# Designs tried in a protein design chat: VH-VL binders against Rho GTPase-activating protein gacHH (gacHH). Part 23

Target 1, 179 residues: Rho GTPase-activating protein gacHH (gacHH), of Dictyostelium discoideum (Social amoeba) (q86l99r1233to1411)
Amino acid sequence: SNKESLPFRRDVIEKVINHLRENSLDTEGIFRLSGNMESVRGIVKSFAHGEPNLSFEVHNISNALKHYLRSLDPPLIPYEFFLMLLDARKNEDAETIRNIFWKIPSDNRVVLTLLVDLMVKISENSNVNKMNSKNLSIVFGPTILKPRTPTLDRMALMTETQLQCGIIQTFIEDFHYIF
Short names: E, the ipSAE of ESMFold2; O, the ipSAE of OpenDDE; V2, 0.75 times the mean of E and O plus 0.25 times the DockQ between their complexes.

## First folded at step 12 (VH-VL; framework fv_umesolerbart)

Design e05 (from b05 with heavy chain D54S S55G, light chain G30R; at its last look DockQ between E and O 0.81; V2 from the best seeds 0.00; counts 0 for: pae E 4.0 > 2)
Fold by ESMFold2, look of step 12:
Structure e05 (fold): chain C 179 residues (1-179), chain A 117 residues (1-117), chain B 107 residues (1-107)
Amino acid sequence: as target 1 above (179 residues)
Amino acid sequence: EVQLVESGGDLVQPGGSLRLSCAASGFTFSTYWMNWVRQAPGKGLEWVSFISDSGSVIYYADSVKGRFTISRDNAKKSLYLQMTSLRAEDTAVYYCARDEWEYFDLWGQGTLVTVSS
Amino acid sequence: EIVMTQSPATLSVSPGERATLSCRASQSVRSDLAWYQQKPGQAPRRLIYGASTRATGIPARFSGSGSGTEFTLTISSLQSEDFAIYYCQQYYDWPPTFGGGTKVEIK
């Protein structure tokens, strides 16, 4: 990547998620459809400066959030939780996923709760916005959960990505149990 | 016009290999998720594989895992299915399908793969 | 995986009459269900998505209903071009699965 890793800014992410919660639930293809690259870059810069500029069409804001979350290092779900969450998902063990979630740092938990609650609200309106839990899981799987050391094996990478998507789907579908 | 055109279907022997191609035109291929769906002669539809717009998310039907590889080339607006270790039960018409919202809004006309000795 | 069961396998109907096709899911798929029409030698054509939303260009005589596990496609006044095989498909969870099809043929 030519871009620097971005620091975790809880206050910025909360403002962006709350804005999307107010403005995106009826938006077709939210988080899946593209935005204008120049607008998205400008919005991401405003996140990095701690003063999010949300005076843009909602697709540009949702794309900027995805880009920001993908650029976090460490990621929103810290590296140490990656393998244990994947194993719990592989075993379809929602109880273990819940137990792992509650062990992550509290600031990350608050942001995750707000983000997944937004995804739940979007998925509940999927007849309008077209974004069900499976669709959202494809968008967010590799975005907020990633390994410290990426695998070089294409088949292993595919399997890891499928499990990352599955964890997001579990978060959405079992939100009230896990969170 | 908006269309998908499959090619590469052939008669192959069991254990053989074959590569299917799907050429897209008339839409921004790089922003769509894509699928392969097959239909054995006289039978129903069976989903085979999925690939996301960037190629980062891939799924396979259990019946083809480890034998088939889906890929895409967004610069060439093309979708591919590399098939190996072919079996008689892989005999089908293979459709390329565009994924709008996890339902298939655009289909190619299909290409026939026959696996027989 | 979610098993989709269609009934009847074959439906013989006279032109102008109503055809009713059933699709049952082995677990709830909410409203994540699509219907397709396939004529001999052709690729499937999407009719309905979201259980009840008609795709662009599909005649009003096609309607879909249901949610959860039980779904229905109704053709209110069958036309000559409607004799085909109809498939339902769930897209709620992996893998996407199709029903076995209902062939609508002339009585």
Scores: ipSAE 0.430, ipTM 0.811, lowest interface PAE 3.3, mean pLDDT 91
Fold by OpenDDE, look of step 12:
Structure e05 (fold): chain C 179 residues (1-179), chain A 117 residues (1-117), chain B 107 residues (1-107)
Amino acid sequence: as target 1 above (179 residues)
Amino acid sequence: EVQLVESGGDLVQPGGSLRLSCAASGFTFSTYWMNWVRQAPGKGLEWVSFISDSGSVIYYADSVKGRFTISRDNAKKSLYLQMTSLRAEDTAVYYCARDEWEYFDLWGQGTLVTVSS
Amino acid sequence: EIVMTQSPATLSVSPGERATLSCRASQSVRSDLAWYQQKPGQAPRRLIYGASTRATGIPARFSGSGSGTEFTLTISSLQSEDFAIYYCQQYYDWPPTFGGGTKVEIK
């Protein structure tokens, strides 16, 4: 099950991101297209145990990373920053987003930087891999940035999700300014 | 055969509601992002709404936000658009469009929605 | 939103002649640009994506070029079945937006 909360392992995430940086930049639909779920579950387990299994095809590895990140509690971006980031996004305030980012705990900030850097590199090759900043934001928005308590209202949830994605898109497109 | 088939278009009065359906066949519907795109009579194309494969991410055009609701049933290979508070300017042929990579590689034949008193 | 502007609104061309359609974006969309063909009473059909990649089944006489803010669809030798309205569409950012279309008609 990928729904259980897994421990945050910076070292593992870094290794996985480095692997994807080297092996997935030209992969069509990286992070979006599904892998083999059984393989993905196995890889996620390896993350939790501290030794990432990187012998699989990149779609399986990327999906494993996605599922692993989704299972984190707290999420990669801690809960206390959720509302502030959403508010900043509503106001199209990149400066505030930047300031909030630098208040994130060090380990989370480092991982987030590496992850978004990978997204930037992927997006720069979108003509080949078809994953531009918008597509990547759809994949990672609800994955790494989420509220402590679920939003129940449909309209509110929709707006929330759009803001989540927008923040990730801002991270990618304004990477050098924010990070 | 790979295809999309829209249905549900009708004549409705302003302020009315209507639900459109799009039936997919010939491909793995559950793995595709989907869109609604509309075209007023004699006019150009206007994107209306987006929904990701799982339905977790949804976008609307400002012109329909708060009035339209996009949804999907992957088991039934169906896409829906619930329209409320319809206006005359909502009159259009509504297309469901498959999203390959944010461009639309497959279109239905469209269904006509007419909003008139 | 990114505004897409197509020109001319109507292009009169004789069969066998070259047709050149322009599409301009209000800001850079890099190569995230698609072209569609729409015939009367039909749904749009994808012709080009990624600014210059011809979709499967599309004749070689159709070609797309450009990047950033300026794009061109070229029909090298217009055939009778090519008379239609052509739309460009950016998918670089939200919301996806279409140009106003260019009607290619018989001269």
Scores: ipSAE 0.629, ipTM 0.882, lowest interface PAE 1.0, mean pLDDT 94
ESMFold2 (binder alone), look of step 12: mean pLDDT 93; pTM 0.934
ESMFold2, look of step 14: ipSAE 0.323; ipTM 0.769
ESMFold2 (binder alone), look of step 14: mean pLDDT 93; pTM 0.937
OpenDDE, look of step 14: ipSAE 0.463; ipTM 0.838

Design e06 (from b05 with light chain G30K Y91W; at its last look DockQ between E and O 0.81; V2 from the best seeds 0.00; counts 0 for: pae E 2.6 > 2)
Fold by OpenDDE, look of step 15:
Structure e06 (fold): chain C 179 residues (1-179), chain A 117 residues (1-117), chain B 107 residues (1-107)
Amino acid sequence: as target 1 above (179 residues)
Amino acid sequence: EVQLVESGGDLVQPGGSLRLSCAASGFTFSTYWMNWVRQAPGKGLEWVSFISDDSSVIYYADSVKGRFTISRDNAKKSLYLQMTSLRAEDTAVYYCARDEWEYFDLWGQGTLVTVSS
Amino acid sequence: EIVMTQSPATLSVSPGERATLSCRASQSVKSDLAWYQQKPGQAPRRLIYGASTRATGIPARFSGSGSGTEFTLTISSLQSEDFAIYYCQQWYDWPPTFGGGTKVEIK
């Protein structure tokens, strides 16, 4: 699974998020259900080249965004914040999480804010699209928040992924406080 | 036919180990989140473990954390539960349950695990 | 964890009568609530999801209502095959949790 890192393109991500905000809030299983992988790969390539192809069905676009974000190195949330966020989550410390968020580099912070805002809007319509904050946190936890060095310990990994998801869930549920 | 079939249930002594399997058929297993849910004799339902489609996210109930390991083989359309350090309170019918939207829309018939000296 | 409490533990109803089952959450689960039916020796079967959406193949006599912390499963006219244990389950937060169940038995 050693893939080449794609460049971080804030402008592209913003366009994609705006598109999804307008076209995906009622879509059942948005970000969770799979698209056509060939289409998804093509869309991801378009992201990397700076001109997002948004002519596809929303599952393909959402999956493309997910895969694109997953491929970023460093992750959308830079590595240096990983352990601090996990520790804050362990202590159920929303204030610390908020403080850490505002230390994130500006471009990353802007994109993260837009992304989580989209998640909030999606979750508010979960009765229709079936994607509540919990589901979205499962999708995005390991996607945008990663360690620099993955752990090989099974128990540690399990705890780590739960905390990753928990952080995203906190972002969604406490959006107005954190962002 | 869409179905889940559990296997591996047995009688074991306390401290023993056991591996449960769940075979899926009739649907695209690799796209579904999966769960184990158990039911002690004459008791209610208790969620045990969760695993995402690509195994990137795993959750355990506190009661089994550190002792049980959930895994899946999407190529074989199989879900597994490795149980170690088994206790009497682990005695239950163990169900494989497909996760639709965090609720369980498909259940296997269950397999009985009995932990007794 | 979110504690789900079902009442009554046992409900005695005559065939043809209305059955009303209650499920309470210790905190709001919005509409992230499902109902299951379990008959002796069988696996649970999904009846309702999203608090009020009837699953495919489930008879119209089954209906779910409620949001937040109070939920109700209603069987408008109890049939002989409806005598079973019914469980509610929330998926709003980790861990998913079930109610203790309501046994619907023949009066």
Scores: ipSAE 0.722, ipTM 0.903, lowest interface PAE 0.9, mean pLDDT 95
Fold by ESMFold2, look of step 15:
Structure e06 (fold): chain C 179 residues (1-179), chain A 117 residues (1-117), chain B 107 residues (1-107)
Amino acid sequence: as target 1 above (179 residues)
Amino acid sequence: EVQLVESGGDLVQPGGSLRLSCAASGFTFSTYWMNWVRQAPGKGLEWVSFISDDSSVIYYADSVKGRFTISRDNAKKSLYLQMTSLRAEDTAVYYCARDEWEYFDLWGQGTLVTVSS
Amino acid sequence: EIVMTQSPATLSVSPGERATLSCRASQSVKSDLAWYQQKPGQAPRRLIYGASTRATGIPARFSGSGSGTEFTLTISSLQSEDFAIYYCQQWYDWPPTFGGGTKVEIK
């Protein structure tokens, strides 16, 4: 909410995701456990400037990616897709979710595919890293998908958040169908 | 040393309100997802509510939606449950439970809420 | 929501004997199942998670098995301190749900 808006940099996100694919699949609590906040802030600045600094412990890198994605405006999944995806999730309609995904701008689709593929790889190793699709959906639901105008209604906010998490969980569990 | 301690359970009339607290000690509270679980006298366990470490994700059991509000204060290492519009069927011992990879590894001693006229 | 059904409701067992408790899910929960022990006047205690992994400090006489919809908790040589109520719990999907419990009592 109070964080500065950051530019979308596809090339940076690709490098960070590739680094995490190589270094994090066995890491307990990846994306859920915190890092050193001073380090995380510095890493996020390096992402925003287009020169990602990956010489840190993996929890600092994963936290930096999460905070960077949270700070994007527009978000990784652009605002106009928010209500369509929530409605498709409410109806448990994976075919419609797939159709919506393929309407997302191509650079965003590439990044989203790489990110969800990383989540799939992490969840396949959840006996070691403890991060199943539900845990990852809690981390990434509000990070990637958000409304243009946030509701002030507490019950509506909870329902929207649950659907946001459900969409991420669907992406992970139905990856090969949707992507 | 590592523990959760609930408080705020009381006798309250139907339609009343009550606020439960759970104090954490001996571990880094701010990194854990937290839950409330209740148990009616002589009955089994029923999950009530979930809150993520930064409060960004919250879930409620259908039986309490719209009436109960979970919250946390990480600086005070405390979990809360604000209950309103209480009913007789809300009578239970309420436990706070630490979420360790979606399994409850640490429980408080519980606090009794009794809803009766 | 996923309904967890435990059987039997009550199991009468002599010390030193084997106790076998069953838990059935209304749909597959894969291996996302935990077992808890609760003694009178006490909070539950986690015994098993991931269907078969013993929690830290749990004696080897406790073992869990199963996947999908059918799960078993076995106490291979029941001790006097094992008389309690045992609950299974899934969190494969929202909401997390518990079985109704199996009370293990002295025969």
Scores: ipSAE 0.466, ipTM 0.813, lowest interface PAE 2.6, mean pLDDT 90
ESMFold2, look of step 12: ipSAE 0.419; ipTM 0.797
ESMFold2 (binder alone), look of step 12: mean pLDDT 93; pTM 0.942
OpenDDE, look of step 12: ipSAE 0.621; ipTM 0.883
ESMFold2 (binder alone), look of step 15: mean pLDDT 93; pTM 0.947

## First folded at step 14 (VH-VL; framework fv_umesolerbart)

Design f01 (from e05 with heavy chain D99N E100P; at its last look DockQ between E and O 0.77; V2 from the best seeds 0.00; counts 0 for: pae E 3.2 > 2)
Fold by ESMFold2, look of step 14:
Structure f01 (fold): chain C 179 residues (1-179), chain A 117 residues (1-117), chain B 107 residues (1-107)
Amino acid sequence: as target 1 above (179 residues)
Amino acid sequence: EVQLVESGGDLVQPGGSLRLSCAASGFTFSTYWMNWVRQAPGKGLEWVSFISDSGSVIYYADSVKGRFTISRDNAKKSLYLQMTSLRAEDTAVYYCARNPWEYFDLWGQGTLVTVSS
Amino acid sequence: EIVMTQSPATLSVSPGERATLSCRASQSVRSDLAWYQQKPGQAPRRLIYGASTRATGIPARFSGSGSGTEFTLTISSLQSEDFAIYYCQQYYDWPPTFGGGTKVEIK
């Protein structure tokens, strides 16, 4: 629900992911359940200014990370990779997805690796936290993969969104091959 | 007092259109993912469509893609299914179903759609 | 898509006896499996999720087991209200799919 684009801060994202790795693997509904909106908004601003405030309940931190990533411009996966990733996913071509991943700029690759590794660890504990790879893909698909020009066509938007979720699901399920 | 109530089922001709509604009460509708599931008379359950809490993620069964449109109004606590180009094979009881983590923990009583001449 | 196969199609059991229902997935769904009960003229009711976790309010006579591709629903002492159709459902991947059902009826 953030109306402004935010700068990419690799060091901030790494700190937040490491915090969640230590504190969220047993948390039911992590990334799915809401946090306190006022707290989340304040935490997102702390991320944007380079000084993350992590002294909050874990749902507030996870929601803040999700909203921060949605607000990045360019997004975590830069715009030029969007169509080629969607095409590779449409063809179920994990090898091409892997090749595209390694072309992404190094700062973005490091962050993406840490983020997807966190999702893998969460999904491996889904009997406790209830978040399998499919659930996580729904949460993160539109968050880190965006078109430069969003479509207004309902059917095209539906298809793009499904492919975005599918790419995240592929990242999680084939993590050790791709990353 | 947590419940889902479907409405809008009717007898329609092949090629016709129909809009189903589902009213939610007793829980925070806007935080749940929602589904339609159908059951042809004397047959098993078939998932039809999914919509996320914000409406940003939508999936359809292959059998209904391009003909059915799922939507929601969180302010009205309502789920909808707009059906067009109806076929005899669409004859079923249609359930709305609440989805906390990908399984269906709350079902409505269903509304019957009959497609025949 | 993941095909769910239930067996038997019909199970005739005397009240008080044990009923064992089988569900097989065409590929691993890990533990992302739910069981539903449906009585005539009623909506389905969730019994089990996560392959083995009973939903709130479900009697202890219902138990689920299995992982991967093979799953079982057991009703340890069948009551008169338990004569119904039972469905398994995977939620591991899109689309979610149901088994064809097992009708449990009085012998």
Scores: ipSAE 0.429, ipTM 0.809, lowest interface PAE 3.2, mean pLDDT 91
Fold by OpenDDE, look of step 14:
Structure f01 (fold): chain C 179 residues (1-179), chain A 117 residues (1-117), chain B 107 residues (1-107)
Amino acid sequence: as target 1 above (179 residues)
Amino acid sequence: EVQLVESGGDLVQPGGSLRLSCAASGFTFSTYWMNWVRQAPGKGLEWVSFISDSGSVIYYADSVKGRFTISRDNAKKSLYLQMTSLRAEDTAVYYCARNPWEYFDLWGQGTLVTVSS
Amino acid sequence: EIVMTQSPATLSVSPGERATLSCRASQSVRSDLAWYQQKPGQAPRRLIYGASTRATGIPARFSGSGSGTEFTLTISSLQSEDFAIYYCQQYYDWPPTFGGGTKVEIK
């Protein structure tokens, strides 16, 4: 994996999310199916420059957003919230997850709200686009919620990733309660 | 032709190890989630393990956690299941199953694993 | 995990008759339910997904219904090739789980 850390650009992310909200809800495999990697790289670069290139096919744009978010350091959900969220998920405690969410820095929280809102809309149309809340959680779990120090234990890593995905699934399914 | 072909099934003693392989053809393997599902003789279906397209997300059934390892090589269009500490109850036909969106839409013919002393 | 319970374990039906298979979930799985058919010596075949959507190539005599915790697979007029074991499977939550199966046999 040749990943480059890019600056957090709220304005760019909002534009991209709005575009996807309008153009991708009926796209089969949105965020999951791969685009053209060369195009994706170009789009990601445009994000970094502050003007997203939205002239491409939605798979390319969605993948660009995914890759961009994945490259953020710190991640969209800052590191300090990682363990707290995982613990809350272990206990199936949606209230605690909600409380933790509202402690996230405002810019991150706004972007996260927009992103999950998009996921909700996508999931509501899963009969067409085939991306339900579980599928989306698999895509975004390890993308936006990461530990500061990766675990080297295989079993721990497995549990961790499941919890990451579970948290995103909770965000989607309990959106109105949490956000 | 779109297909999955499992291999590696064998007779092994309890406590032994075995590696299963699944070769994919006819579709873009790297974009699909993959699973192992097994079926003991005369019994029902049991999901065993899941791996996402990139391998970033892996799930195991509780019955095999700590003993089995799922992996994939997208360049080789192959799925693997490394089994260790095998038990009699692991005896089953092991299916490789494609997971395009929500369900299993493509299955291999399976490979038989027999664990017996 | 979500436990899937199928009933009856065995269903004896005459050719041409209606077969009704039940699948119950221990908790709601919404419509994230699939049905599979398995014949002896063969891999399972997908019949229904999304609780009620018939897969491509599946005959119209197969239909799925239900949501939440109660689901039904119906074969309106059983054909000779329909004698098999049928499994329901939820994919709402991890881990995905199968029912114990219903064997449809000739009466």
Scores: ipSAE 0.433, ipTM 0.829, lowest interface PAE 1.7, mean pLDDT 94
ESMFold2 (binder alone), look of step 14: mean pLDDT 93; pTM 0.928

Design f02 (from e05 with light chain D93N; at its last look DockQ between E and O 0.70; V2 from the best seeds 0.00; counts 0 for: pae E 3.5 > 2)
Fold by OpenDDE, look of step 14:
Structure f02 (fold): chain C 179 residues (1-179), chain A 117 residues (1-117), chain B 107 residues (1-107)
Amino acid sequence: as target 1 above (179 residues)
Amino acid sequence: EVQLVESGGDLVQPGGSLRLSCAASGFTFSTYWMNWVRQAPGKGLEWVSFISDSGSVIYYADSVKGRFTISRDNAKKSLYLQMTSLRAEDTAVYYCARDEWEYFDLWGQGTLVTVSS
Amino acid sequence: EIVMTQSPATLSVSPGERATLSCRASQSVRSDLAWYQQKPGQAPRRLIYGASTRATGIPARFSGSGSGTEFTLTISSLQSEDFAIYYCQQYYNWPPTFGGGTKVEIK
């Protein structure tokens, strides 16, 4: 949490996602299982410099992407959309979620679309890789959708996190409707 | 050997508090999601709480929400359940259960919590 | 929450006979269904996951089938060590929920 935010690099993210799309769909626990942290750090640094090092094992690369996205400030989904999305999720309102998504800045929206598309592809192969939409939502919920001001109340935080994950799950399961 | 060992079960009065612990060994604890599952005497299984690897994502059963707190210390390879405002219906064997892709592949032997006047 | 209903509550079977256990979900859980075995005084043991995948180390006489709302655990030839309580569990939606269990006892 004391680490400085890394620059948003659409081109890098796209390259990494493409790599993972080609090499990780049958990888058990992709994005969930940890890689070598030293390797992950190095890969994340390569992202920041604009040239992703994709020579590593896919767990290292996927974890690097996860950590990189987590470090973004603002997050991949900008802060101004956080409460609106949570409210929509509370009401199980997929239409509103869709409408909010299309108001997200273009670069963010493109990256989000690519990322969720990857998640969809991964989830479709969950019988092999064990990463269904729920698992992926747990991984990415608090990673790409964050509040500007952290919640101090523990119970509220738990509810918030569940909604974060739920939104990502909605993105995956209703991908063709939303995106 | 891969195992989970629960501890902390005791006899407590209604309204009391108790903290359960689960010690993990034989596997990389920090990479696994963990759960608590309980079983009242002579009854079935009831999921209680979930916590992700980093602790970022937590879920509770409605029956314990607001009263129980799940936490973990990955450095100590330990899972915890802080129980407050205990009720008679909380009487159960509490199992620590390792999450393998949303089902439970490893269970401890459980620790008995008895809430009685 | 998704309610899981198991039937029968108790199943009396002779050694060597086939045992068929049913599990119903109040709504579709696709194939996100697991089966557990629990013997007296012991923790549950995972038997099946993904509705039909047998866990490592589980004897071939155990098999799971079904999808959606109807599931079945079959023990093709009951052994003495198979007398226990069996639970189904859905993990399609939060919260994960268990069936009430089926006790398989000796006839």
Scores: ipSAE 0.138, ipTM 0.724, lowest interface PAE 3.1, mean pLDDT 93
Fold by ESMFold2, look of step 14:
Structure f02 (fold): chain C 179 residues (1-179), chain A 117 residues (1-117), chain B 107 residues (1-107)
Amino acid sequence: as target 1 above (179 residues)
Amino acid sequence: EVQLVESGGDLVQPGGSLRLSCAASGFTFSTYWMNWVRQAPGKGLEWVSFISDSGSVIYYADSVKGRFTISRDNAKKSLYLQMTSLRAEDTAVYYCARDEWEYFDLWGQGTLVTVSS
Amino acid sequence: EIVMTQSPATLSVSPGERATLSCRASQSVRSDLAWYQQKPGQAPRRLIYGASTRATGIPARFSGSGSGTEFTLTISSLQSEDFAIYYCQQYYNWPPTFGGGTKVEIK
């Protein structure tokens, strides 16, 4: 929505991801467990203004990143790539997913690479943090990739959401091939 | 007491419909992912369906896809399974299961669904 | 779908003796494996998660080991209450799948 739309700030996202790389790999339930909602809202505002405030417990930072990414318009993966990626995932075509990724604008690709690399590192330590690639795909699926006009059909929405999660899972599991 | 209580199991004819409910108490239902798991009499366990805490992510076993609909009402602390086009092979005890890190740490006692003509 | 194969189907063991239950996955599930105990007329009870981590309240005689495709549940010094059916379950990928079960019965 226009009320919740936030500007894309590559430098902010990089700082937040780097902070999480240093502080979250051993954190149980990272990106899944809730933070303090008042803190999270304040942190999201700091991201939007270009001055990220990272002086909070790690769950507040991870939740803020997730909410910030969800609020981007256009989303991290721009709207024109939505249908192509869903179709490629529906056909289980990782090569086409890779080709589409490399057509994404450079700044978005850099951020997406850093974000998925963070997810890979988290998933590799899932014995400790409990967040494997399947868990992370559920958390991030609708956040990074969304349609310009959301469907109102319940069955279509469920299918699209599953495909969105599948794309994230493919990114994590085939990171070295795609990125 | 932390518990899950299923209801709505019944004897139905093939092709029939049935709605199962699961009432949660003693924990913060809205923050947990939830599942249905079934067990045919004398047989092993079979996962049926998954729903995330907000309801935004849903998965079904292939055997029930298109016939069963999982849903939740976080205000009522309740999980649901709407079943349609029931078949004899759907005969089972249906368990409501709380998802902790993708394994099931809390189970209800189950509700029996029997599909026979 | 990842197929989970348990063996043996039935294990006859005397009280006080050791039981070793096997679970094999058709592809690697890393350490994303849980073990459950089920007694007649009851819901399953969680024993082990992460292949080797004992759930809260589970006696020390239960231990899990393995990774990848091969997993073992060991019950040292079986007690009368341990005679039940045991299931393994992978939670690595969709759909989550269970083994066929191993019934541990009194010899």
Scores: ipSAE 0.376, ipTM 0.790, lowest interface PAE 3.5, mean pLDDT 90
ESMFold2 (binder alone), look of step 14: mean pLDDT 92; pTM 0.930

